VHH binders against Protein EXORDIUM-like 6 (EXL6). Designs and how they scored, part 14

Target 1, 305 residues: Protein EXORDIUM-like 6 (EXL6), of Arabidopsis thaliana (Mouse-ear cress) (q9m8t8)
Amino acid sequence: REPPSQIPNGTLDLSLLWYGQFTPTQKERVHDFIESLNFDAKEGLDPKVSAWWKVVESYQERFEVKDIYRQKKSNRTVAPRIKVKVVRSYVDEKMKYGKELTMGNGEKLVETAIGNMSKVVPVVLLSAQVRAHGVGFCDGTCQHNALAKIKGQKEPRRYIMVSNPEVECPGECAWPFHTADKGPRGMTYQPASGEVGADALVIQLATGLADLATNPDLTKSLFKSETTPYNDDVKKNHESSSMYIVDPATKCTRVFGSGAFPGFTGRIRVDPITGGAFNSHGINHLKFLIPSIWDPKTKSCWTPM
Short names: E, the ipSAE of ESMFold2; O, the ipSAE of OpenDDE; V2, 0.75 times the mean of E and O plus 0.25 times the DockQ between their complexes.

## First folded at step 4 (VHH; framework vhh_8pnl_2)

Design t4 (from s33 with F50Y S53W D56E; at its last look DockQ between E and O 0.41; V2 from the best seeds 0.00; counts 0 for: unsure alone 64.4 < 65)
Fold by ESMFold2, look of step 4:
Structure t4 (fold): chain B 305 residues (1-305), chain A 122 residues (1-122)
Amino acid sequence: as target 1 above (305 residues)
Amino acid sequence: QGQLVESGGGLVQPGGSLRLSCADAGFTFSRYAMAWYRQAPGKERELVAYITWGGETNYADFVKGRFTISRDNAKSTLYLQMNSLKPEDTAMYYCAAGYEVYLYSGDRYDYWGQGTRVTVSA
């Protein structure tokens, strides 16, 4: 088959597992944020969540995706889109493994989120009742993009885990919606959704998705199709490339707008009706506060505002 | 506004087959998990099978191997093919839909049909 002149659009299929009790606002907020990633209507207010996601998508030009997919030369190359969809949403309100998770029980939650689906990205969302230190939260980490050993599979699976920090570590992981435990306290803001946990989960999920989607190990799963050839040898021959930046959203932790410094979010807006802080617009006129993304070209955090 | 509507119930002999359908032109099935439940007189409603919008299926032990759940998202229709029917399958059968599948919390679906009766009698 002939290589295409343009890299086809990719997919990122998410399987969600809600572990513990969540409010309707928390669930709706996460779903609305995910839907906003690919909402590319020209009408509506800027900056858009979809424009932020286009920065993530642009990393595909930087990771030599053209060589990986044996692309023919083309002057009209545009960064491929990554369509993000939720393909399943499970809820475990009973917390089968209790509220104090171990690393092993965390892996079992990832297994549950995967189910029988070989090509999904599992996303585990832990409610405020969960003590998530045992799975790596709160000690410098407020979201998790990692590998898990899965029963019945030889290769480990990459997953995202997020945790509502309202109870366990709000001073570490709910800033700017809560005062910080360490460093400059800085000004705090109200969450645009009205719930600290809902907006904190969105920040964590946005960070995890951006870091995951820019990881070259996932290029095959994002862009492979039956009609697009994939050169498996490229991974071996291009391993020495120095253009990949690891976890570019995590690298910009606590940066939400231009001019940020420790204790200051940078330039963001406040909704005059709700008092909530935001830096982007999504579907249905919703407002979100989302993280910045490191741009290796400018050696700075790309900010929504 | 639409409401889930079941059809295909009726009277059948033991060992027979029925195909239940659940439809509503107002629903966008591709974004819902869908399920079949049943309730015999005087008993609690129980899960028969569910199917996620990604296509993963799950069956109660008492019907596994005899019943098949499927969906046609283009037609916004959910199906339950019931084979090898037994008198204990006699019940009102309900279609349900929701955004989530609740793993351990009973029948927590957002939308329910009115039911279709299945009677299996010798």
Scores: ipSAE 0.431, ipTM 0.727, lowest interface PAE 1.7, mean pLDDT 82
Fold by OpenDDE, look of step 4:
Structure t4 (fold): chain B 305 residues (1-305), chain A 122 residues (1-122)
Amino acid sequence: as target 1 above (305 residues)
Amino acid sequence: QGQLVESGGGLVQPGGSLRLSCADAGFTFSRYAMAWYRQAPGKERELVAYITWGGETNYADFVKGRFTISRDNAKSTLYLQMNSLKPEDTAMYYCAAGYEVYLYSGDRYDYWGQGTRVTVSA
């Protein structure tokens, strides 16, 4: 069993479980996106995925984050960096629990993703072959960020489960790469990767990661140690304030640029060569369309564009 | 396309040590779980050790603490420190990289090196 580790600078160790069959593009796109979170693109390639992630990191400033290397009385006024890395990438190609996923089976997948690792964030990605309505998808959400009780563990584990946007309410989950199921039918865009499933999957993953990373409970898990005090009351103190918000990415669903309104993404860019829609740059000059994040200060959805 | 290049093999006496290296080119090293395999003359290729993305390691039973697998992502290099070498360790040693671990399909690696020869002889 992997020993519990304290990460001084804050790291999200992702354990990916690919449930079902995925295309190479889907897998590559997810990895590219994850690596883009901590990658500063070259000058002139603005906006950047990493800038987006910095906004996520900034949520930590709202809490008294104690660094393990800092004095007990020292509060960090600058949000520490959150490094994100994949520490595990497993594939269940046989779909052990079938193509119709129940909540119970979903939790088993989370357990599988965790394995014997103590500090990982399990990310369960569902393939196009899988339906997971029982988990709560297609009811206003395309990703599930929640806590699971894991057998043998005292504390519940935070996890992300992402349904396949091509098959689970594609008009909602794959928008704007798919025609909307409800509401105004606006313009549909092409994905920058060339695959709707890949880019839509990244949108949902990004949403889940942002929501997870901005959660005070995660901050506690990342920075709290036996030797480092963490003020548990900070969460309570901010909970009633306008500055506290849970799931800031979900709150800003379907906003990808400035001026967004129902049926319109807001101002985004289109690659003149590929025709792909994007609002940010990542590693290797890759272009991504990523979600917006609620800014409690401005009471608006912050977008890269 | 990714390429793996092994080095560090050679002739050593029983009880000696070697350090194998595997350098990557053309792919993102950190995205792969890495492994060392070996193939002795007339035998099937067998796993020696593997190391995951997160640094978790596993060794074959015959290693018995003699070998250490490690990785340096900054250098995009995989290592195998081999101590207390035995004649039965004589083999071609291969580096392998896998993008994912398949739970039910066995070991699947996307890239293989050409191998480096290790000969343990008095």
Scores: ipSAE 0.730, ipTM 0.867, lowest interface PAE 0.4, mean pLDDT 86
ESMFold2 (binder alone), look of step 4: mean pLDDT 78; pTM 0.807

Design t5 (from t2 with A33V L103M; at its last look DockQ between E and O 0.76; V2 from the best seeds 0.00; counts 0 for: pae E 2.1 > 2, unsure alone 59.5 < 65)
Fold by ESMFold2, look of step 4:
Structure t5 (fold): chain B 305 residues (1-305), chain A 122 residues (1-122)
Amino acid sequence: as target 1 above (305 residues)
Amino acid sequence: QGQLVESGGGLVQPGGSLRLSCADAGFTFSRYVMAWYRQAPGKERELVAWITSGGETNYADFVKGRFTISRDNAKSTLYLQMNSLKPEDTAMYYCAAGYEVYMYSGDRYDYWGQGTRVTVSA
């Protein structure tokens, strides 16, 4: 069968599990951020969350997607879209495993978020009530993009885990909305949503999604379909490529704008009405502070502003 | 501010069928978990079924395969096909919408309709 003349859109179907009690603002903020990724309004204010997501999508301009689908030669390169959708959102307010998670119970939460859905990316969100140190948070890590071994499955599953840091480790994982525990202190800012936890969760989720969607191990699952043949020969050449940057958003930790340095976010804006810090616009005129993404072409962090 | 409106209720004989509809004029119907609840006179409101934005379904035990929940996101419409109706199915039927399924306390929806009456005569 002949390959199609256009690169198909990738898909990123998220299954959310909210573990513990969350405010309405925290839930709405996360859902609104996710919807903003593919919100392509022509008339909205810049910079846009969707423009930031296009930087993530541009990682697929390289040879691998073109070779996978045997795209015809062109003077222009075309980056495929990656459509992000929440297909399931579950809440466990009663915290089945209690407030003090172990690595094993953390994996069980990932299994719950997967359920019987073979093609989802599980996203586990831990409330401020959870002592997440036992699953690896607050020890140099503020979000996970990791693999979990799932009972009855041969291959491990990729997942994202985030944790509201406002109680356990705000100085490590809620900066710039809280004074940093280490390094130069710099100026702190107010969260645009009015809640430290809500905006910290968005930063963590944005980081995890960007790192996940740029991971070459995920290219097959993002773009494989019954109607567009997948060329497995591409894997042989790309696994050794020095052009792929692992975790490009994590590589730009604490960079939110141009000119950033330790203790300084870089150039960002402050809403004169709410006092909230932001560097991007989403759906419904909402304002978000989101991380930067490493750009291998410029060998620097691509900043929203 | 979406508005949920149920229709399709009425009087039916035991063993009969009805198809309930719930329309939402909102523009984000596809984000929601949609649910049917019922309330008989003098009783507490109880879940009948829910369906996630991705199409996963769940039914109360008393349904026993007699009812089918479905949705058409393009038309912003939720359905409940009710077959093999019994007198104990007599109730007001409500549709509800929310972003999440609450796994252990499932009555946490943001929007509710005003209901449509189903009467199954003895």
Scores: ipSAE 0.421, ipTM 0.713, lowest interface PAE 2.1, mean pLDDT 83
Fold by OpenDDE, look of step 4:
Order: C-alpha cells, then sequence, then structure tokens
Structure t5 (fold): chain B 305 residues (1-305), chain A 122 residues (1-122)
C-alpha cells in the first residue's frame, strides 16, 4: 500500500449529554480539558495535555496498518492526528429517567446524546445526583467505553459514560482527591480547579477518551472514507498484534506519575499558589491531573511526569 | 469576559432581506451554543434561533423557513439571514452565547450582545 501523500487527520466529534445538575466549574473544566488535547501550551509549560494526547494518537502506529501512514521520504511512520471537538452539548436537567440509572436507561441516554448525528461519539456525564450501580460502575471502573445498539442504526455506536466521581465510589473514582476506600490511604491531594468533582471527572473522562481513541474500531471509523486504505484486514491484523492493548488508560488506573505504587500517585506537581495537584498543562495555563497510558513497548504506564 | 457585537440591522421594506452578524471577542467562539433573540417594543424577548458548535440548528415557530442561522467558527462570527421580512419582525435583535442546550428548562446563555435594530416598514 502506497502511503498517502498527505496523512489525513481524523476528527473525534463529541456529543456531550450532561445528565443532571453540574456546577459551572465542572462544565468549564471538562471543556477546558477537551480543548487542551489539541492545544500546544506555551514553551516552558511542560508537560502538556497535548503531549499526553499525542501518545494516544501514537497507538495508531502500533498496529500493522501503520505502514499506511509511513512517510515516503524517511520511511518513518507518522500517526495521524486526532482532533477532538465538542459539536454538541445538551443538558438533561430534569433527569428524565430518574436518579437511579439502569443499563437500559443508560442506553437511552446514549441515544439522546447521539440524536440525529451519525458520526458523533456520545459522551454521557452523570451528575452527583445520579447513581448508576446498574451500569456497572465501582467495580474497578468509573467510566464505560462501550458499544450500544441504537435503534434504527445498523452498526453499534461507541460511547463514553462517566459516573460522578464524588458520589459513585469516590474512594476509587475521585482518588487522589478523596481518601481511598481500599488499600493504602496514602496522600490526598487538592484539585487544581478547587473542586474534587471537576478534576476527578476530568480524570475519568480522560481515561474514557484515551481508551476510545486507541481502539482500532474507532480509528477505522475516523479515517474511513472511499479513498482511505482502511479495510477489513486492518481489524484482523489488530487482533493478532502483540502491540494491541485494549483500554490502555484503564489498565493504568491510579497512576499519575513516575514511581507510582498502591497508595502513591507517582511523581506529580503541586501548584504553590492553589495547592492543587497536576501533571500537565492545558489551555490558558490551566493545570490538569490526567491519567497514564499503557505503553506496550516498555510494558509500563506512561505518564506525563 | 467575552463580548458579542451585533451588526447588520437597518430599515427594510416588507419582503426585504437582511443579514445580521454577531462577532465575538474575548472568548472561545467554537465552544458555545449561539443564539439569536429579538425583542419588539412592548414585548418580551423571544428566541429566534440557536445553533450548536457542530451546526445543529433550531428555530422558533414564527421563522417558518424565512430565517437561517449559521456560524463561521474560523471567523468567530454568528449570522442570521433574514428573508421575506414582515413588519412583525421589527425588533431589537440580540446575539447570545451559552455552553449548553437545556432540554427542558429552556436555553441559558452567559453572554449577550447590545443588539442591532431591525425595522421592517413600508
Amino acid sequence: as target 1 above (305 residues)
Amino acid sequence: QGQLVESGGGLVQPGGSLRLSCADAGFTFSRYVMAWYRQAPGKERELVAWITSGGETNYADFVKGRFTISRDNAKSTLYLQMNSLKPEDTAMYYCAAGYEVYMYSGDRYDYWGQGTRVTVSA
């Protein structure tokens, strides 16, 4: 396969559904984080959220299909960029399906998030008012990256659902901003935003986005066009590849810096002014604590720090 | 803080057309749901149309296909193409920006322009 003369960039269009009541800080923090994914912070503000996202993008190089994106001149594989945009943001302030969310109702929320849009990734964010035990949270995961069958659509749609980390097993989902429920209690940090719910939500969202964006199925969908060399063989190759890792961010849960161990985040920074913990910089000099990503080459969790 | 500045208003005859523009300054335009509102003399402010960052649109019932809301994210500009204008369309037209579309309680916008006057008269 001849590499394309120009590597096409993909776009991840997010449709957000805020289910319940959220604080302005929570909403702003999520938007700021998403925009930070493709934002190059000023020089000297390292590490960057965008660098973290580049690692996510680099997963495309780990598959056998990587030769498709090899530059002719250098034989170097360059992973296409994945631009992330919020294209829709809806709030269900009434919580149509109640405060106790079932899997069935969760799927309905996904449908709501999709609406009439064919190419969006629905992201359902649950407020602190909502419990979603029936969806499978608190069993080692605080977010779901899954497929939902949508009525009227031939193919299932991938979605992200994030439970509220302040109320849904906060010792797991809001760590390290909340005391751990299990294992060594270690240190508790303050969130850079000042709100545990905001920064913890970003951690979970980041985890979900990374897992989603590293999934070959998504990659295929992002770049699939009549002129794109993606074919059914790509899927087969991905499955057989030793480099393929499913949900690499989830695999590295609770690792935020180098040297992490149970009860310890690893090396992270604390803002001397706010006291907030962070390991990356985003837009407008904002500081974020973001999760790590599994590196199959090193067999370790890559962190910004 | 973001600032919205409307332009394009004026006097037109019935059946005429106007194109309103709303330029943003000081905030990330692409993040917001944008909307046009209008307020006629002695009446309450009412929604004309809104558009999401991705281009999804919604119109008030009175628009009936006469108006088109659009946006250029690269230019950070919101537009309202108004065709087949009627005297009843005479109003101050306001640009608004907000983060989300509320499904049940109506739209909430954080930023408002100063408005541009549209007068439709023979």
Scores: ipSAE 0.767, ipTM 0.891, lowest interface PAE 0.4, mean pLDDT 86
ESMFold2 (binder alone), look of step 4: mean pLDDT 77; pTM 0.796

Design t6 (from s27 with F50W D56E Y99W; at its last look DockQ between E and O 0.01; V2 from the best seeds 0.00; counts 0 for: pae E 18.5 > 2, placed apart)
Fold by OpenDDE, look of step 4:
Structure t6 (fold): chain B 305 residues (1-305), chain A 122 residues (1-122)
Amino acid sequence: as target 1 above (305 residues)
Amino acid sequence: QGQLVESGGGLVQPGGSLRLSCADAGFTFSRYAMAWYRQAPGKERELVAWITSGGETNYADFVKGRFTISRDNAKSTLYLQMNSLKPEDTAMYYCAAGWEVYLYSPSEYDYWGQGTRVTVSA
């Protein structure tokens, strides 16, 4: 495998907590997706997961992030790259806090994911054995990024928690690999990995990552050690503007391609060999179905296709 | 699914040496943490050593410098150099691969080999 492109810019270090039992395919798929974010796929394999991630990175421009790694060529400012790396992966197969999570237990999971690391973004992935209604999942929410107060830390920590799409409102969370619970029942697709739980999990994770990475708070955090790369005044000014969009991926739920409408994913591709649905290419020729991102300029959901 | 295949086991006299190999197929070797486990007859499977994807190593207390775990990512192969072997080292040796950073528990490994038998006897 070709290694991901090394970009000496801001780094998003992820600490993964796998809460419950996961298949090797699920774990591999998630890792492959994450690695694909900064991977430049071979020519001809368009669209690319990395291109999708570049759109996420471009949100930094909206907040006038000034970084030394910013390349200014002929009045074009390129947003700093965000490298994503898994720095820790931990499995709690025994599910220490039980199968039914409360908000309190959810916070403990976040703490567990953080461990003794001060600069990581904890990502809590919940297995099919876990029900997380107590933490606010379902009803259109399959993942969320939020702030958690961690004992002993002065500042709250941003985290991502992903419920299991196969068991937590699968008609919403596992769509389009599962029949929709609401709205028009369109065609269901096969996952490219062969496992609904794996590909649906990636969709939710991707959504969470995009929302997190486009959040001004994270941007500030990514460059905290650098010379004033984040203008707080700009942030304040944008809070009232149409350019300030929170959770742009969540806003565009169920859109995977152009022309999407209720019950229809939009234009996506199907692998002729596997029958799997995809809209992007990642590492090692892997195919992924990834979510769309809100574009405040066009007031539409941007998709790879 | 990935497959791990161990080799290098055999009969050796006390004080002798063996080099075990574990070859992978079907997954990206360089991304996985690897481990050697062993299981003696009538005993529980126990950790011998593990090595992270970054090359960091850890050994069980009974190893006492006698064994060295290493990996060759180019060959997708894990090794265990075993020196100063003792009769107590007689066991089936298993190779394992996983994503997790904390590798003390067998449950954190996604792939296992079928094992290679090591017998230390005079």
Scores: ipSAE 0.000, ipTM 0.256, lowest interface PAE 13.1, mean pLDDT 82
Fold by ESMFold2, look of step 4:
Structure t6 (fold): chain B 305 residues (1-305), chain A 122 residues (1-122)
Amino acid sequence: as target 1 above (305 residues)
Amino acid sequence: QGQLVESGGGLVQPGGSLRLSCADAGFTFSRYAMAWYRQAPGKERELVAWITSGGETNYADFVKGRFTISRDNAKSTLYLQMNSLKPEDTAMYYCAAGWEVYLYSPSEYDYWGQGTRVTVSA
C-alpha cells in the first residue's frame, strides 16, 4: 500500500570525489550547478535550472512514468521535492590508483566517495588526465549512473561517475563545445563558463542526477532517514530497480532545446557579451547548458527552451 | 563497451517456434534501444523488431504478431520469441544497439552481434 499523507521533502546527499587535477572553474561550476537545482526564488531569469529539476521531481508522480515502471499509482497530488546537497567534497590530486582506471579501482573510488557516510550518493569526478576507458567511458557512455558492490555491504550502492572529456573523448562527450567524432558533427558553441571541461562536467552530472532521481527504488539508499512511498508499493528485491531503470536524460542525448535534430542543439541562447551558450539560469545569474528530459506523454524530449 | 552475443538459433519445422537471446556485458545495456535484424542469403539486412530503453516495442509489418521482442535489464539480455515460423524466415539474425535521440525510434545502431542462424525447412 502507498502512504496517503504528505511525505517530508527528501534530501539527496552527494559526496563528491575529485580524482585528479581540476581547475577552480571546474569545481565552482559543478557546485554552482548543484546549488542552482534548489534555487527557486521568484527573482532571476527564466528558464531556471530549478524548473528543470522540478520536471525531474515530477516523474515520481506522473501516471505515464508509473505505468512504464508498472507501479501502483500514488494518491498524492504534488510530487515530492528533492533537495540536492553536497555533504562532502574530497580531492585526490595525487591519483592514488593512477591515471589508468580499471573496474576494480573504479569501485575503490566509489568506496572513497562514500567514506564513513551512510545514505549518500557517491559522485566520482575524473579529471582530464585520467584514462577512463577501463571503466567504460568514451564508448557510447559519457557518464555513469550505476551500481557498485562495496566490500562489507550486502546491498550494492548507487553512484554517479563523470569524466572531464577534454583529452580522452572531446568529440564524443563534449559536444556542442567540441566537434562531434561521429554522426552529423553540426554546429559548435562556446561554453558559458569559458572552459569546455567545466560545462561538459555539468552536462554529464545533470544527466546522471536526472537519470538517478527518476528511479523509483533509490530512496532507501539515498535519502537520509526518509523514504518515498514507492519503495514500498511492490516490495521490490534489492536489485529490482535495475529492471526498470529509465534513463530519461540519457535518452535525450544531444538535445538541448526545442526543434533539435542530429547536428543541431535545438533552440538555445548565446550570451552576446561572452559568447557562451546556455538554456537555463542558476544562482547568481549564472547560465548553464543542461540536457533535456524524455517525456513519455509527448513521446519527445522536454527541453529547457 | 559490452559485447553483444546472440544464441538460440537452429533448425525448426514450419509453424514451429524459437526463442533468440542476445546478451551484453557491462553497465550500458539499459541505456540502449535494442533491435533484431535479419539477413537472408543474397539480401540486405532488414529490421525485424526494436525495443526502447524504456521497454516500448515496435515491429516490422512482415512479423504481424508472430514475433515478440522483450528485454530483461537485470540480466542484460534481449529476447526475440519467434512463433509460426515460415521458410522465408530463414536468415542470420543479429541483435543491435543504438542511442535514442528525439523519439523512441532510434536513427542508427552503433553495435552489432555476430549473429545466430535460423533455418526453417520447407
Scores: ipSAE 0.000, ipTM 0.126, lowest interface PAE 18.5, mean pLDDT 76
ESMFold2 (binder alone), look of step 4: mean pLDDT 79; pTM 0.808

## First folded at step 5 (VHH; framework vhh_8pnl_2)

Design u1 (from t2 with A97K; at its last look DockQ between E and O 0.22; V2 from the best seeds 0.00; counts 0 for: pae E 18.4 > 2, placed apart)
Fold by OpenDDE, look of step 5:
Structure u1 (fold): chain B 305 residues (1-305), chain A 122 residues (1-122)
Amino acid sequence: as target 1 above (305 residues)
Amino acid sequence: QGQLVESGGGLVQPGGSLRLSCADAGFTFSRYAMAWYRQAPGKERELVAWITSGGETNYADFVKGRFTISRDNAKSTLYLQMNSLKPEDTAMYYCAKGYEVYLYSGDRYDYWGQGTRVTVSA
């Protein structure tokens, strides 16, 4: 068994479960984003989604270094690549477990996403029809990167669950495409895809993926430290002990570009044609707005911009 | 947005084999779940097999190990290897692709081929 601290074979196989009804744009946007993570085209425009993912990959090196410092043997200077692939995409349009999710039902969704595959990362996406306050969404939580007890399995499984950002606390989860519920009412932007739900979903998914990948233990969150959102009281800067991996994307929530402050995304770009906000390019020159990632070295949120 | 084109159908004797192909002219073949359907004369279209983007497969009960669905993403091609063919397998076989596998509901695919005819007769 590969050490729990490594992503097996350098690949994240995602099993998607779309719970409820989603628009084609939402689905396509998510797929496009995922493919963009490993898309490094020479002819691509900067900044790139793949560059963002490389930063995520670099956390492996940091973790290894920490482990090495613990084990006194270090010769790898290059962080291994993490390939991300959707291995299946399931849709439960009927919403088998209802529109109001409980913790128990949430786990069942994760089970459904896993199916009979043991090595997949289940990603559960909740539609606008679904309310998931019962599973802890809202109040600062737009996505879960957590552990679920799976029936028949001895160890809990890591999963990503994303609530619908248009309906589940949109001021938090769909920002900056939606007016903030709390804090300064800054400028709102248009989504590059034309759909708030699509681009906001990508933001949350990106956050979850980054947090998952930077903590390479796919079975346990053994080194997860408490994260403090960037816009939350600077005073609570709990210096995460060097021994724990901080969820880097969650830590940098609401930061999308340089110079960010409460109510301001930072310096991001706007497509002159679509009016959509973006800070990165993906496949086929698609434009994405993706979250920043905490850099432990600089103690700052890294942005593609 | 690619057109699906089935091929490989024909006349075969009972116990014979055929390999069906479905070529996708689209550029995003690897994203799609794929499926084979068949429709016999006077019968409803029925699922034969499906395969996820990652290669997970599922078969109808009547297949009983006789058919194998596979895909080559590099060639943007779906295959159905059919062995031990029976007269009851006579049908128009259709290729379908979609982003998702729908659970607990009827299968929904975004694109369909025109079909290839398989006739199993002595």
Scores: ipSAE 0.677, ipTM 0.843, lowest interface PAE 0.4, mean pLDDT 86
Fold by ESMFold2, look of step 5:
Structure u1 (fold): chain B 305 residues (1-305), chain A 122 residues (1-122)
Amino acid sequence: as target 1 above (305 residues)
Amino acid sequence: QGQLVESGGGLVQPGGSLRLSCADAGFTFSRYAMAWYRQAPGKERELVAWITSGGETNYADFVKGRFTISRDNAKSTLYLQMNSLKPEDTAMYYCAKGYEVYLYSGDRYDYWGQGTRVTVSA
């Protein structure tokens, strides 16, 4: 007999595609953040990244758990825990499709991140060398959590796409680490990692993961693929008692702490060593700035602090 | 970013042994995959061995059975015990670290040391 080694909850297996060149800090920061989601040490400093992730997990009991969490359906109303694991990383430093993305090449990047792995969530990370306006970045959107139609597959696939915004739209997608280019410019802060792009990527990835985990069935394809939305058809054709939460981290864009308003992040802290802004603690006492989560019952953003 | 510093290289006779060390000044040694690479003059850098954060190992065919990779996470140090050395093992030996998801890529480790020279006399 083999002893049970897998936890009774599900996993969220990520397949990362690093498209273009990234600094070691950018790669380390992303991996450190992902590991911090699973790191629930009671002795660590509050607020914790893992406590933020538990808020995200709590939304699962309002929706049926879907295939991407690699678990049997729970017979309980308690939300399953979601262990986030990077199962593969693919690096394309030569940028096979060039620096100017289109919808077609964007889907090919998602296909590349999937490879032959049927049970992963592809995460495409675009370096600062890449212009991503052609796939929808920088026009009110700083990360994607969407469905893509993949060649040779019957069902569309969920994906996350993030872009280092340092060159293309830092005032929109790297705030508060860069002055805002739209609306009240507000004040700026220093990134805790020392790199604007590294901490901006964490904010974007955290947003995409939270949106994916709280709203796993998307009805809109960012790549203009013809997809039949599963939950939209279910809503149209039969009664559902489930409440859908649409992109709750994206709905709290630019909110990082209590009391936020346009141009002000809300209440956050500054690291005395780096001078960097943060609202949560991860592994190795690392500090992260992560987004707030919309709660439709309270009609407000749940904030890390 | 932490710097990797190799040591323990030198001149040895064929059949001899050396133990290479790689110290990591960074805070995150225990979560990285670690590897040794080597580069002979005029040749491309090649993988010698890798070890996961959990201690699983893999070796290139040309060194299997002669070299042992190990790590001490408490001391943030990677080791390569090299036995039965041959003149063909003469090279600069580099320590590398990266996320385990890159283990099979070879050239995708994010952090590299400056190397330590191993010379096996003919």
Scores: ipSAE 0.000, ipTM 0.135, lowest interface PAE 18.4, mean pLDDT 76
ESMFold2 (binder alone), look of step 5: mean pLDDT 79; pTM 0.809

